# VH-VL binders against Jasmonate-induced protein homolog: the designs that were tried, part 26

Target 1, 185 residues: Jasmonate-induced protein homolog, of Atriplex canescens (Fourwing saltbush) (Calligonum canescens) (p42764)
Amino acid sequence: MASTQAMGMTEQQKKSVDEMVEKATNMGVNVQAQNSAVVSMINQTNVSMTFNENHNWSGSVVGTGYPKSIPTKQSRQFIHQGDAKDGSQGAVVYYGSNANGEPCGWLLAWCAPTNVTPTKPNRVYVDCGAQSKFDTISWDTIKAKLDVGPATTNFTDVDTETTIAAGVTSTGSFASVGAAFGLST
Short names: E, the ipSAE of ESMFold2; O, the ipSAE of ESMFold2 at other seeds; V2, 0.75 times the mean of E and O plus 0.25 times the DockQ between their complexes.

## First folded at step 12 (VH-VL; framework fv_iluzanebart)

Design s2 (from u3 with heavy chain T105D; at its last look DockQ between E and O 0.76; V2 from the best seeds 0.72)
Fold by ESMFold2 at other seeds, look of step 12:
Structure s2 (fold): chain C 185 residues (1-185), chain A 121 residues (1-121), chain B 107 residues (1-107)
Amino acid sequence: as target 1 above (185 residues)
Amino acid sequence: EVQLVQSGAEVKKPGESLKISCKGSGYTFTNYWIGWVRQMPGKGLEWMGIIYPGDSDTRYSPSFQGQVTISADKSISTAYLQWSSLKASDTAMYFCARIGDKTYDHAFDIWGQGTLVTVSS
Amino acid sequence: EIVMTQSPATLSVSPGERATLSCRASQSVSSNLAWFQQKPGQAPRLLIYAASTRATGIPARFSGSGSGTEFTLTISSLQPEDFAVYYCQQYNNYPYTFGQGTKVDIK
């Protein structure tokens, strides 16, 4: 029992993350973004997702803010402007439902330093699962994990069959963050 | 002095269960990821997965998802690697390692001594 | 997954000589690359992280270089204790992956 039901990052998830990084890059180039994270997220679940909260370690969202909704099979973007010292470091949580209609959450965190170096690279952290998992978030714990995180990662919650993947790369003066919020079923 | 001390060598038969341990000392166990690395006889190193003992956040390499269980008991500063039904192909040396803080940027900075697992009829 | 390819598989070197070990990634890993030394019957030891930064206590004869897809470990003057297997590892993408190793043998 317990056959692998898309428990790791699938080929489709990798393609979706790459497309979202590309969308973020195009947006950042078009607006001449600097010292910022340009974030593109696609909702690959069966219902619209709604914004729940954000957290800032450094920097803040600009423009029209965080998308309040991400319709099913669509993407939305925002720009998070970095501080001079520590760049853009933040997180967002979106709520939706799994295939069984159970309330779920998806968390995306990123670190985009003002000046990327070998010891200060771009990083991401992701999490997902039952909505109750996000009732009390230890942002210090998330930051500790993010501070040693990779540039590309994924997570699948076996209990809710939710999954999330994300990647980050630099394009000159800004970081492009792409994320895919989905189901493992 | 930071140390990871693993449980002793195991000789098992196919189909048996096994749980090996990795005890951390000299640092705050709950604040660092612990990873597991397999080394098959005469072969290289393979990353299996990691756990953050502070909240039990567990991430697996796709090759090992569903094949092993990684867990931790933070009250005794111990991480575990567990099989429900061993196969002969599980014969290998298994290392635990701590993933460092910002200084080592996810590099394994401290390693356990290894646990040799032999599975044979 | 990112494939890490090390060359040569075996390098025969006399004490006091320079050894140069190569590691190639199947796609860019930026500078998220570590080098480890492993002697028979022992756990690996971290030598280099962030492509070029020496870990605490590692002698200056060990140096790392490279970024993106191509990386090099150089041992400027081999000592008797340096005969071992050396592994590179990328930590840019989950899952982390190791190269297959380069064995440095005494000539």
Scores: ipSAE 0.733, ipTM 0.885, lowest interface PAE 1.6, mean pLDDT 91
Fold by ESMFold2, look of step 12:
Structure s2 (fold): chain C 185 residues (1-185), chain A 121 residues (1-121), chain B 107 residues (1-107)
Amino acid sequence: as target 1 above (185 residues)
Amino acid sequence: EVQLVQSGAEVKKPGESLKISCKGSGYTFTNYWIGWVRQMPGKGLEWMGIIYPGDSDTRYSPSFQGQVTISADKSISTAYLQWSSLKASDTAMYFCARIGDKTYDHAFDIWGQGTLVTVSS
Amino acid sequence: EIVMTQSPATLSVSPGERATLSCRASQSVSSNLAWFQQKPGQAPRLLIYAASTRATGIPARFSGSGSGTEFTLTISSLQPEDFAVYYCQQYNNYPYTFGQGTKVDIK
C-alpha cells in the first residue's frame, strides 16, 4: 500500500549527524567538559526552529541554556551537566514547519551515563511529526524506550514528511550528541 | 512465566491477506518493544521492525517498510504482523521477540515459538 | 546500515573440543552485540549480550569477547546439544542487523 521508505539513515543524514558529533566533541574539548552531554543540533528544514520544552531525568543544562531558536541550515549547541550517580539524561523539543507550512515538532532524547560500560551505554531516542503530537508528552514512556535504545537512530514521519537522525559517542569524560532535524523530501 | 505465544501455521494463496498474532503474558506488555523477525526456508534471521505497544510507536527495517504492517492491541496484550496481499516469496517462518528489560540491555530475551506461513498456488 | 559478517559459514567440531566463531561489523558497534543459538524447528535462544555477558541460565562453556568491530563466541567444550546455528546481532544502530549465521556441525 505505501511507497517504500528507508528507516536507516541516508548518506546525507549520516554525514550531518557525524558533523554534529564532531562539533559537539570540539566544543566539549574546548571547555574541558566532564560527566556531561554536549549536544549539537542542525536545522535542515526551510524555516527557523523554536525551542518548545525540555525534560530532565538526570542533570541539567548549564551555561547559556537551550538555544531559543535554530536558524535554517544552521546549528546550535548546549551542554547538559550530569549528576554524579546517573550522568546526563534529558530531552528537548523544537518546533518548526514542514515543506507545506504545517506546524511540526522534533524531539531528541539522550542518555549519557556517568561511566559508560558494556551494559550501560550511551543511548538516543528521536521522534518527529505534527506539532500536536507534542501537546502532551509521556516522559515515562520516552524514558522506557530510551533506556533500551541504540546509540544511533533515525525516524521519518510519513504524514508530515519530517525526519530526524541522531547519534552519540563517548569522548573521554563526556558524551558527544549530534542530531539533524530535517525533511524527508 | 514470561511468554510470547504466536498464532498457528498458515497456508495461503498469492494475493490473499493475512494477519498473524503474538500474545505476551507474565509481564507488563505495554512497557517493552516487540520485534518481528523473518526466516526464509534454509536462510538466516532478518529483522523486520519493532513496535512499542504502549503508544504504538513503530519502526521498520528499510527492506520491510511498506511490505507489511506491524500493529498492537494493548487491551489484549497482542502484537500483529499483517500483509494486505501475500506473495509466494513471503513463505517463511515468522518470529516475534521482546527487547528485554535493563538486565538484558537491548537483547531479544524472549521469543515466540514462530508461525510458519506458506504461500503457494 | 551495519553489515554483520560471520565466519566460518560451517564449523565441524568433535564433541568435547573447542569451537571459535567470528563476527565482524562493518563499523563500530561498541559492545552492543548479542549472540543467539538456534536449533532446527526452534526459536533462537539468547546466549550472550553486551558482547561478553552470559544470559541467565547459559552454561559457563559459552563465552563472548570483543568490542568495536570484531567479536568472538567460544564454546570451550562442545556438548551434543551445542550443535546448532549461531547468529550474532548488533543493536548499536537502527536498523538492528544479524550476521548470516555459523553452523556448528559434528565431526
Scores: ipSAE 0.678, ipTM 0.871, lowest interface PAE 1.8, mean pLDDT 91
ESMFold2 (binder alone), look of step 12: mean pLDDT 93; pTM 0.950

Design s3 (from u3 with heavy chain H106D; at its last look DockQ between E and O 0.59; V2 from the best seeds 0.00; counts 0 for: pae O 12.7 > 2)
Fold by ESMFold2, look of step 12:
Structure s3 (fold): chain C 185 residues (1-185), chain A 121 residues (1-121), chain B 107 residues (1-107)
Amino acid sequence: as target 1 above (185 residues)
Amino acid sequence: EVQLVQSGAEVKKPGESLKISCKGSGYTFTNYWIGWVRQMPGKGLEWMGIIYPGDSDTRYSPSFQGQVTISADKSISTAYLQWSSLKASDTAMYFCARIGDKTYTDAFDIWGQGTLVTVSS
Amino acid sequence: EIVMTQSPATLSVSPGERATLSCRASQSVSSNLAWFQQKPGQAPRLLIYAASTRATGIPARFSGSGSGTEFTLTISSLQPEDFAVYYCQQYNNYPYTFGQGTKVDIK
């Protein structure tokens, strides 16, 4: 159950993020991922979500690329291969609609260093809201926030009643990123 | 030198509004998160929330969501903590603190001197 | 949210002796853990970040250890200026919760 004005992860969000981390882990193990972020996203909204854009600070997507769509109540995955020096650092934006049919966006960013250390941990950043919020994105600002960000985070936009939660953990040679794109109602 | 300087002590009555300030200097104010921490008399530290002054991105602890407003005016390098209607239970010391650079991750590396807020009938 | 539990609540120790403070997280916070010192009437001061890395200017007698859910701050030879309250804080998840504090005072 989602709580209006709650700024921490709900029990349902935590469960969904943990499931997505597990899916990312299973995929990464199956393909023997190395120096990469394996990302799993679930669409918990009532409409299909569509890919809008990506950004790379380090590394690039491999395989079949970013999922073009994420059907309602389904999950999709991708692998972002890190470079030797700075690992995998990137972001994606997906568009969809809220419960009132208003266009909205969800942004997920991650940092998965080549070698995780206590001073270079895995990190995530999230944002969501009206689609117009994403018309002008300052990637430098997102990077600055990501560089000091947590391993697990969430955000709820009160005006659109959209929410997003994400977490990242190390799994041997790669990072597992899980995210839940949803509505707060 | 890098420092955070807070506004002076406040003595208020229940129901009054209040806005206290935290001015940063010696660094690029818009590039660092600023957090607020409450310490009730004789008690420990409580994380209230943070703001990124560059774009006003604000994240609250659930315990403080809807109870206070965190804001910033980047043109004067100042963050604010605001109540629309004070309660006696808001009596506490309030600190602002900066989240450090990439070396500290999300650790508070620089602290303001604190602002004592006393709310009594 | 992640609950941080410190023990003991008060630690009475003689100057020159070793002090050991414990901090436990209700779930893993990896190494995203800081320690702070606070003296009466003062703001907290960062001692340790990343579980075990001393902040700039912190004396070598302060050391941190641990990862996951169990963390320790050790003061190897307590000096008169070290009598204070010590707080741990996790920064793995919002909200970045503090422990309730351990007061280190003179036996």
Scores: ipSAE 0.615, ipTM 0.861, lowest interface PAE 2.3, mean pLDDT 92
Fold by ESMFold2 at other seeds, look of step 12:
Structure s3 (fold): chain C 185 residues (1-185), chain A 121 residues (1-121), chain B 107 residues (1-107)
Amino acid sequence: as target 1 above (185 residues)
Amino acid sequence: EVQLVQSGAEVKKPGESLKISCKGSGYTFTNYWIGWVRQMPGKGLEWMGIIYPGDSDTRYSPSFQGQVTISADKSISTAYLQWSSLKASDTAMYFCARIGDKTYTDAFDIWGQGTLVTVSS
Amino acid sequence: EIVMTQSPATLSVSPGERATLSCRASQSVSSNLAWFQQKPGQAPRLLIYAASTRATGIPARFSGSGSGTEFTLTISSLQPEDFAVYYCQQYNNYPYTFGQGTKVDIK
């Protein structure tokens, strides 16, 4: 399978991701989160998105769980509590549509180690495209990419004109993850 | 021994196509990103892009997107860099490199020997 | 993209002396910073990753420091084989940009 993508976040994507990281930080501070990833996602598409699935490599979601929907131009948040050894490592997939009404998916994965070090930093991985791309997900493959991934990244699927950007930073005792789910047009 | 072995030097004319190769051995090829780096004569290193051979997930530098094609054939543990129409400004040394041991490093830890591409009329 | 700026362009030092190379990022790259050594006609070699961690087989005379936007490579006692060009590279954001290089010459 062939894929081509522009690298580097646009100024709009950077602003959106920074806003979501700030929202995650404020939430984490308010609830005194510890050893957690606080995740904030904004839906910048033209339709509501619905939760499809999650995956956990370590830790689990707390509270009321993953948002079941993310309305257009709105954000939603969740807290993923890390375990003592390996912290918070997980992924979510949301479904929606592109500008042409075609079914699409957006995948966000994060790694927030219990103890962030230069060799075990916070990381993110993103993917998006046709909904069928997510019919059978190899979570081992995604983990392998996540384990060598950057703290900020983006991906654009040229076929569906969907895009996604994400970033993660440490804010004391927890990690703040921000993501923007969108369209490249 | 983990190594990347690249195809030999190429002398081409403007407008011709070219595909150079990078063969990995001594590790599970499909589990590591492979990147391509350009070095123009007398100049520094430029990150062109990376591919994950396991599923062909490919990420390009904006300055190279649309200018080259990065691909892989996992059945023979080989990554490729391809031009559909070479320009004289494509004259450079091209390296492939592996993003390191996924457990402890995400820097380029293993490099191919380089492929010199010369494009002249 | 993140611009990596190295200084000086050329550093002239005597064998046995200390060399200090600088690398500055146009925005924070946290500790996602690597240093490479390249000799003429050869591929680069990884020296340091994660800003301060030596790669396997790299002598202790090489050390890295810094975080955020400012990074330093120090060679505490230069050996004849250390005269080369050194590059920093950030891997915090795609594209993973390199600095323009610092050439370390014998004085």
Scores: ipSAE 0.006, ipTM 0.560, lowest interface PAE 12.7, mean pLDDT 89
ESMFold2 (binder alone), look of step 12: mean pLDDT 92; pTM 0.944

Design s4 (from t1 with heavy chain K102T T103K; at its last look DockQ between E and O 0.62; V2 from the best seeds 0.71)
Fold by ESMFold2 at other seeds, look of step 12:
Structure s4 (fold): chain C 185 residues (1-185), chain A 121 residues (1-121), chain B 107 residues (1-107)
Amino acid sequence: as target 1 above (185 residues)
Amino acid sequence: EVQLVQSGAEVKKPGESLKISCKGSGYTFTNYWIGWVRQMPGKGLEWMGIIYPGDSDTRYSPSFQGQVTISADKSISTAYLQWSSLKASDTAMYFCARIGDTKSTHAFDIWGQGTLVTVSS
Amino acid sequence: EIVMTQSPATLSVSPGERATLSCRASQSVSSNLAWFQQKPGQAPRLLIYAASTRATGIPARFSGSGSGTEFTLTISSLQPEDFAVYYCQQYNNYPYTFGQGTKVDIK
């Protein structure tokens, strides 16, 4: 019987997301981040990824901004400063290629409320697939899904064999977001 | 009145296909995740997966990926659960449920009445 | 996947008495936990979400507590209509797993 890759997080994806959360935590501590999402992303594909766009529901990126590229097998980070009322809520899209050289995209969205409570927790949303999937994004739709989403999630696009996993935790005064952009094969 | 109404009970043989439905009313169907939950006879509840009918974004539990298809037709406010080839082990009660919005809940707040699927020779 | 373990499997309790149901997660789910009630032949009903927030229309005798890996549902004064199976469910990680259930029987 042929092997079938599970659609949930693999053990390697969980390890990679945990490492990225830890890297985000260390960065946030070093810069004394407050009311922010510190985001760490690893490119586990075979080509460099390039920044396509972002969206802000609340807050904005600070410092040197969004990484313009993420080289293969490397990680990059940014800090998204939250608003006083609604914290840090945003999304990024990176483009790259799958194992067959087809253009693909990876979307990461996060919600890091100013004050995390049981009814207003940190959340993530992820998506990936053919690059054309991201030509027209309904950010209202992404927000609606994010607002009721989990703290840790993954998605695999069977057609392009791309995958993405992400997690978010509170580390005191800021949220640590870790994401792994990858291929399912 | 916000409600989910499921299709009626089914009696099938192994190898047959089946598509059961879950129709939402009283709310904006395309703005909420719809999930499917299996309950084997005498057993507990199992999360199968969810769909966002607005864009058909579908997420499966690993144990159900490839075993069923979750879909929706937003023009008639209906979600579906579908098998291409039923097994006797698919005999169960199947519920659909809505994940509430931020002003209501973040959990399955509205449930369909269930659809009993019986698969036997 | 996160395994949710409920205890006890069955509680026998007299009407008017207190029932305490436990739910343990194999890893932290923060406060992303819900409780459901299911009576024979019926769909589950949401009781509690966010570990301790009562859903709209749920009687005050139902309360939830806990965070991380340990959670409880308390029914302070059991009514005849409360004899049912109760499930916890985490919604911190996909898949959103349920516990195996606790049956609350009339003594």
Scores: ipSAE 0.706, ipTM 0.883, lowest interface PAE 1.7, mean pLDDT 92
Fold by ESMFold2, look of step 12:
Parts: sequence; structure tokens; C-alpha cells
Structure s4 (fold): chain C 185 residues (1-185), chain A 121 residues (1-121), chain B 107 residues (1-107)
Amino acid sequence: as target 1 above (185 residues)
Amino acid sequence: EVQLVQSGAEVKKPGESLKISCKGSGYTFTNYWIGWVRQMPGKGLEWMGIIYPGDSDTRYSPSFQGQVTISADKSISTAYLQWSSLKASDTAMYFCARIGDTKSTHAFDIWGQGTLVTVSS
Amino acid sequence: EIVMTQSPATLSVSPGERATLSCRASQSVSSNLAWFQQKPGQAPRLLIYAASTRATGIPARFSGSGSGTEFTLTISSLQPEDFAVYYCQQYNNYPYTFGQGTKVDIK
């Protein structure tokens, strides 16, 4: 059924998100203020995923940029350099397919403020489903949801049987963001 | 004044359907998550799920997934909680609540007055 | 999901005295922790969010502390209107689970 969502993380999702957060953590170096996000993504689907789109509210990707593809069962990483005022706040969309070969998309958004405080914490937002869902993204709406969202979340699209989970943790001078793009069954 | 006003108490029999409402006023309804919280008689609070009325993005607690439907009609600033077939164990007080100012709080800052649902033979 | 455990279940305190309520999370919730007060027949009221920030209109006698897995609500100099049930809630992970509550009674 459409738009139905389970929010509790499965044991597999938790393991995958924790592994991706750890990979992101192992890439970074420490300072007092958070000035970047290190994002690690694993493709747990049965096909390669391709990069579709990014959005920046604050900061931009550095180094080798966004991975153009994420092979099945493999992980890829990027670094998103924040600005001095608002840190790293951005989103990515990857396309792939579900078990039935239908085109699908996975959206990951993060908010990693320069000055993390109890009232301005790290946040993530996730979404997935039919590829057409991502033709009409309202980035203002995503930002509004992200700004009051959790630090760890998941979403399952029942119609396409796609799922996504993500978590974020402050680590020294950067946020470690881990995400798992997958299928529910 | 920022308010959430809920529909009145309901007395129902097992197997009947029910849709209760939560109307927001005094703020931009489509820009805030609305959540539903159950309180069974003499018990604590249980988070059921949330909806973002602007795009109907809906997230459920695993305990309530498939058991209730959360929806909204943004044209009349109203969120809904509904059951297709009530059980006696659904007897409880149901609150709606808003997740606060999108830039300053991440907690339920405004609560409806509650809707008592009684399901008995 | 994250289990929130409150203690004690009931706390008997005289007016003018201090009450200390504990909340423990089964895993870290950082500072994404709120406290609510609920009086009989009423909706909950937000007291504290972000572990230690008082919500608008909440008296200074209410204070919160802690981070990670251990949190405390302190009510200094209890007033007669403070006798209620208090709930903690984490909002670090969906679902945003509540503790089971601590009832603060008149001694």
C-alpha cells in the first residue's frame, strides 16, 4: 500500500548504518567545530545505483565528488565541506531498481551544523520509492522536515518494497553520516 | 492563538470504523509535523506516528503500522486518525500534538485536548 | 527501538522540597530528550527539550540535565501545582518513545 512506512530499524538496517557511520568516521580528522560531513552509503540492492542529483543548503562536495555509481553490495563515500556559518547541509538522490526491475530512487539528506548544540543537533531525512517520486522534489519541504528530524531514521516504501536507513554522529571536526540503500524484501 | 482542537469523545462497538480529527489554527498548518499519541486507561504515553500535512509524508511506529491510518486534509487544516475495525483494546485517550517551531524545538510543544475512545460490547 | 526507563515509579515529596526524577535510555539519544508534565484529565505539557532547555512559560524551578543515556529532571521548591505525572521522551530515533512516567505525590 502506497505511502505506508515503518519507522523502526531492522537489525540488518542498524548494522548497515553503524558500519557506514564507522567508515565515515575513519576518514576524518578532529577539530573543535564541525566543518564537514563524511557520508558513506552502501548499496544493498541487487543492481548498481547511479547518481541522479544533489542539493546544497550549505556547503558543497569536495575531493572526488559524488560517487557516480554504487555497485551492488558495495559502499561509496564522499566528503561534503560545510561553510563557516551553517556547516554541511545537503542531499543526494541515487537511482536503481527494485526486485521487479522497476525504476526506483533513494534520497538521503543531512544537516550537520558548524556549531552543534542541544538545540541545533545533527539530523537526517530519508525517502525512497518509485523513480517518478523524485521528479518533483520540493527542496524547501525536505529542509523543513530535515530541520526537525531525528539523528537516525529509516523509511520503507511498501509499493516498491524499497527501504533506506541513515544515521549521523558528530566526530571531531566533522559529522559521520551512514546510509543503507536497500530493498525491504 | 496556536491551538489543536480535537473531535469529541466516541463510544463504539468492536468491529466498527472510526475517524477522529485534530484541527490546527493560529499557525501555518502545512509546515509542522503532527503526531498522534495513545494513552490507555491508567497507562503512559505511546507515540503512534506523525504526518507532514504539506505533502502527506507519514511515518508510523512499528507497533501501529497497519493498525491505524494517519492522514491530513491541508485545505481545512485537519489531521485524522482512523481505524477500519475497532477492538476493545483500542479503548484509550488519543492526543494529537505538533512538533514545535521548525528551527528551535524538536518536541511536541502544542497538544490537543484529547479524544476519549471507548470500545465495548 | 529505544527503551526509556524512568525511576522512581512514585516519588513522595513535601511542598517546598526538591524532587529529582531519573530517565535512562537503552542507547545514546545525545541531548534529544524532552520532559512533559501531565495532570489528571489534561494533555501533557512540554517542560524541557534538548535535555536542559526550558520551554516557553516554564518556571525556573524546573531544570533538566544529562546527555547520552542518563537524564535528570529536578524540581526545586515544589509547588502544590507540581504534583503530577512526569514523562521523558527521546526524539533521537523514530519511533519517539516515552518513558513510563514518574508520579510525584504529596508526602
Scores: ipSAE 0.781, ipTM 0.887, lowest interface PAE 1.1, mean pLDDT 90
ESMFold2 (binder alone), look of step 12: mean pLDDT 92; pTM 0.939

Design s5 (from u3 with light chain Y96R; at its last look DockQ between E and O 0.68; V2 from the best seeds 0.75)
Fold by ESMFold2, look of step 12:
Structure s5 (fold): chain C 185 residues (1-185), chain A 121 residues (1-121), chain B 107 residues (1-107)
Amino acid sequence: as target 1 above (185 residues)
Amino acid sequence: EVQLVQSGAEVKKPGESLKISCKGSGYTFTNYWIGWVRQMPGKGLEWMGIIYPGDSDTRYSPSFQGQVTISADKSISTAYLQWSSLKASDTAMYFCARIGDKTYTHAFDIWGQGTLVTVSS
Amino acid sequence: EIVMTQSPATLSVSPGERATLSCRASQSVSSNLAWFQQKPGQAPRLLIYAASTRATGIPARFSGSGSGTEFTLTISSLQPEDFAVYYCQQYNNYPRTFGQGTKVDIK
């Protein structure tokens, strides 16, 4: 691993996130989603990832719920239905391993307001690293960061060599969230 | 009055270390991102990175990753920018700025007064 | 990363006249765009956020417009105190990036 590493999205991360956003968009169009976040996540690590937990600030998952696992190099999706006032705002944590077999976690949070405006945009927040980082999550802290977060971002944990990128766009009546869970090596 | 107050100007030689500070007051310091912005002489503004002092979550611009260290001491409401070995090309004005609440949607709403760092032999 | 390009580099305008500054993004940033004013020897000051919303205390002569990749800052009646460098910044993507600035000189 080099002594320094770029924290911005690489071209491959941008491509992967764009593909996941497009996959979320296609799903949302097909089911005629309204006031919701359609989320597509790809596992670009070397092991299957397992669902650890979720958090809801507004709205809730619908259908068959959160994918219990995401096999290596595959993607999975879910729909998070927003409430009438505050839309869809939630987070998920998935566990897996890094290249050295060490336990790791990936956190994706999103905000999809009922009505997107210039002052109330869609937002994402991401984090990853050692699994122990996620033993004691402060959801109030995650919310504060998410509330002023960008629409597209990434994070790389140098110690575990894990990385995550995500983006969110409006597709008319719903938000499309794409995320790539991966390794920086 | 919400304020960010930075440490004073520094004159250093190449190879020396430096840690400059940005102290927040008049708001809950741990609940807002603090960013650092460089302005080289006669040049524009460059985003260096941000820190969330509540949990020290730190994100760097790619061009500054590994070049500086951003940190915070929440017990004294202070963020820091640090170099282990200064270069003459580090000569610049350095600003800290707060990313505002959701009303400002990620805009830098409060700025420190700047710290001039001069690195010369 | 998203490149922000401002034009013109320098704009000379007489007090009382209109100044129009442009900012172009290399890819869409929606309305996640801010404008800052920086006077010599001072920190930048937030003027506009969300492309068109004036920050608290900013005079009505400052207005912003645009969405996506093209944005404009307009000073409808330039005052002597408006001599400064103006920067746009996108905050749609990390890393957030600034334009290179437009210097507004009082003619």
Scores: ipSAE 0.791, ipTM 0.900, lowest interface PAE 1.2, mean pLDDT 92
Fold by ESMFold2 at other seeds, look of step 12:
Order: C-alpha cells, then structure tokens, then sequence
Structure s5 (fold): chain C 185 residues (1-185), chain A 121 residues (1-121), chain B 107 residues (1-107)
C-alpha cells in the first residue's frame, strides 16, 4: 500500500549520528577534553569530501586542525577548544559531490557553552546543497539560527538530493557533536 | 509592541488553493524563526514547520512535508502558509508563532491570533 | 520524532486548590521543555520555558519542574481564570512536538 514519507531523520541517519556522537565522546574521554566540542563527522556520500572553510564565534580548533578530507564512508574528528566565557561555537563547511557528480557542500555549526544550563543548552545547525550556496555565507544569520536551535536536527536539499544530520550532547566536561554528511537518494 | 497579525478566516472548497498570512511588527522580522501550528477542531496543537525570513530557510515537520508550503516576504515582514489543493481534512485553526524574543528562550513567545480555515463541499 | 504524553486528560480542581499537570517525553529532552496555556477562542500563551523558567508576566502561582523525560506544571492556588487547556512542548529535537493537552476544569 502506497505511503508518503515525511522528510526527516532516517533510521540510517539516526544510527550514524548516534555512532558519531559516541565516537566523539570516546575521543574526548581519551584525551581528557575540557570546555570543548569534540566533533565527529561521517561521509556517507560516494566521493571523498574536502575541507573548504571554518568559522569561529568563540574558541578555536586545536591539535592538527580540521581534517583536510573525509574519505567515502569514513569518519574524521577534531577538537574545538572553547574560550572561558562563551565556550566552543563554530562551523565547518565540506565540499563533495552528489550522485550526479554535481558539486555540493555540507555545513555543520555547533554551540557548546562553557556551562550548559536550561537556558544555555548545546545546539546545532545544519545545511547542505549546491556548492555555490556556500560562496557567500552570512555567519551572523547562521549564528542567529544556531542560538535558538535544537540539540538534534537534519536537513535535506531537494534539488541536489543531499542531506545532513547532526546531534550534540554533554558528557560533563565537554560536548560531543556527531554529524552525518550524505545523500537522500 | 511585538505582534503577529494573521489574515482573516477562510471558507473554501476542496481542491481550491489558499495562502494565509502572518505579519510581524515591533521587532526585526528577519532575525527570528516563524513557525506554523495547526489545531484541528477539538484537538491539540501540532507543529507544522518554521521559516527564517532573513534567508527563507524552511524546515518542516515530517507530517507536513509536501502537504503545505511555508514562505516569507521579508520586504513586508510577512510569513505565509499555503496549500495548492485543499482537502476537507485541512479544516482547522492555524497559528503563526515566533521563536524567542530574547537570546536563548527557544520557545514560541509571541503568537498570532489564529486563522480559521474551513474546507467543505 | 519525540512523543509527548500529558496526564491527566482532564483535571477538575476547586478554586484555591493546587493543580499538578504531568508531561512525559518518549526520550530525554533535557530541559528543552515549554508549557502553554490556551483559553477557548484564544491563541496559546507561553507560561514556562527551559522546564522551570516563567515567561514575562506569568503569575507566580505557575511553576514548572523536571528534566529528561518527566515534567510537571503546578498551579499553587487555582483561580477561576485558570480554566484552560495546558500543553507541553519539547524543543530539543526537530520536529518540535506538543503533548495532547490537559484540560483544567474549575470544580
């Protein structure tokens, strides 16, 4: 019997985000991260993804920096160290291709306050689509959306059939951010 | 004063199109998400989706994706909810609401007065 | 999506008495929980956000508590104007979801 599926987090996306959150948590525990966002991203597309840019509202990446590439079906991680007042708040953009070989981009933003409270929770924002969508990013606009955003969300771009999902949770001394960059095919 | 003012009640037939409006005033319209909430007769509240008027970023509840179109015209501080082909089951009260007057409220803090849509043959 | 379940469906309380309304989430929503009041023929009004923070202009008799999956709204001394339907809403996950409502009747 025919049915209409709403656009939302698929079972695979939920599983992938949960795995990335778990991987971020394990990494953060292992390195004893403090006042940080530990970010784990999986590339569920058919091509390698390349780092394009980042933005910082507070804090900065530490260690070896942002992964330069994320191979097909693999994950990569980084740690973003928060500042004392506003914690870790940042974004990354990765480029790849959709199933038709068209250039596409995936944007992940997070807010991990120094101290999570009921009125200052962890948040994420996601976007994806044609690569040209990311030629002129208004970071102020993304920050405004992020500031009232959820802890778990997804987005699908119908035109390019790209999709992204992300979640964030606190593990005491740091936030674990998991994201899945993919295709909605 | 921060306000959301909705267009008036509508009486329609199945198959007709409809676009209802929600005009914001007293704040910077493009800096806040606007959401739409359905309330069927005698029933509770259902979140339909939201739009960020500054760039038209639109996110739908799975139950409403593909069933309605949410849009905005930032030049006149107005958000819209529209149907290309109404069904009798679309009979309901529709509210628009803004997310947060202050940083970090996260909740629908300002509501429009509602638009009653009646669809009957 | 996260299912929000409210109880009781209807609550009859005498004026001046204490009313307690419950809201349960199908999975943790942390403290990302709001309460709304809706009177007949009116739009909902925000009462509580962040599980326990009263919105501006809300009388002190309204209070919220809870975190994770279990939340309560308490009206410490029910007034005649408190006849309304009360909804909880989680905003931890998109889509945001409401409970089905609790109708408070003045006995």
Amino acid sequence: as target 1 above (185 residues)
Amino acid sequence: EVQLVQSGAEVKKPGESLKISCKGSGYTFTNYWIGWVRQMPGKGLEWMGIIYPGDSDTRYSPSFQGQVTISADKSISTAYLQWSSLKASDTAMYFCARIGDKTYTHAFDIWGQGTLVTVSS
Amino acid sequence: EIVMTQSPATLSVSPGERATLSCRASQSVSSNLAWFQQKPGQAPRLLIYAASTRATGIPARFSGSGSGTEFTLTISSLQPEDFAVYYCQQYNNYPRTFGQGTKVDIK
Scores: ipSAE 0.751, ipTM 0.888, lowest interface PAE 1.3, mean pLDDT 91
ESMFold2 (binder alone), look of step 12: mean pLDDT 93; pTM 0.944

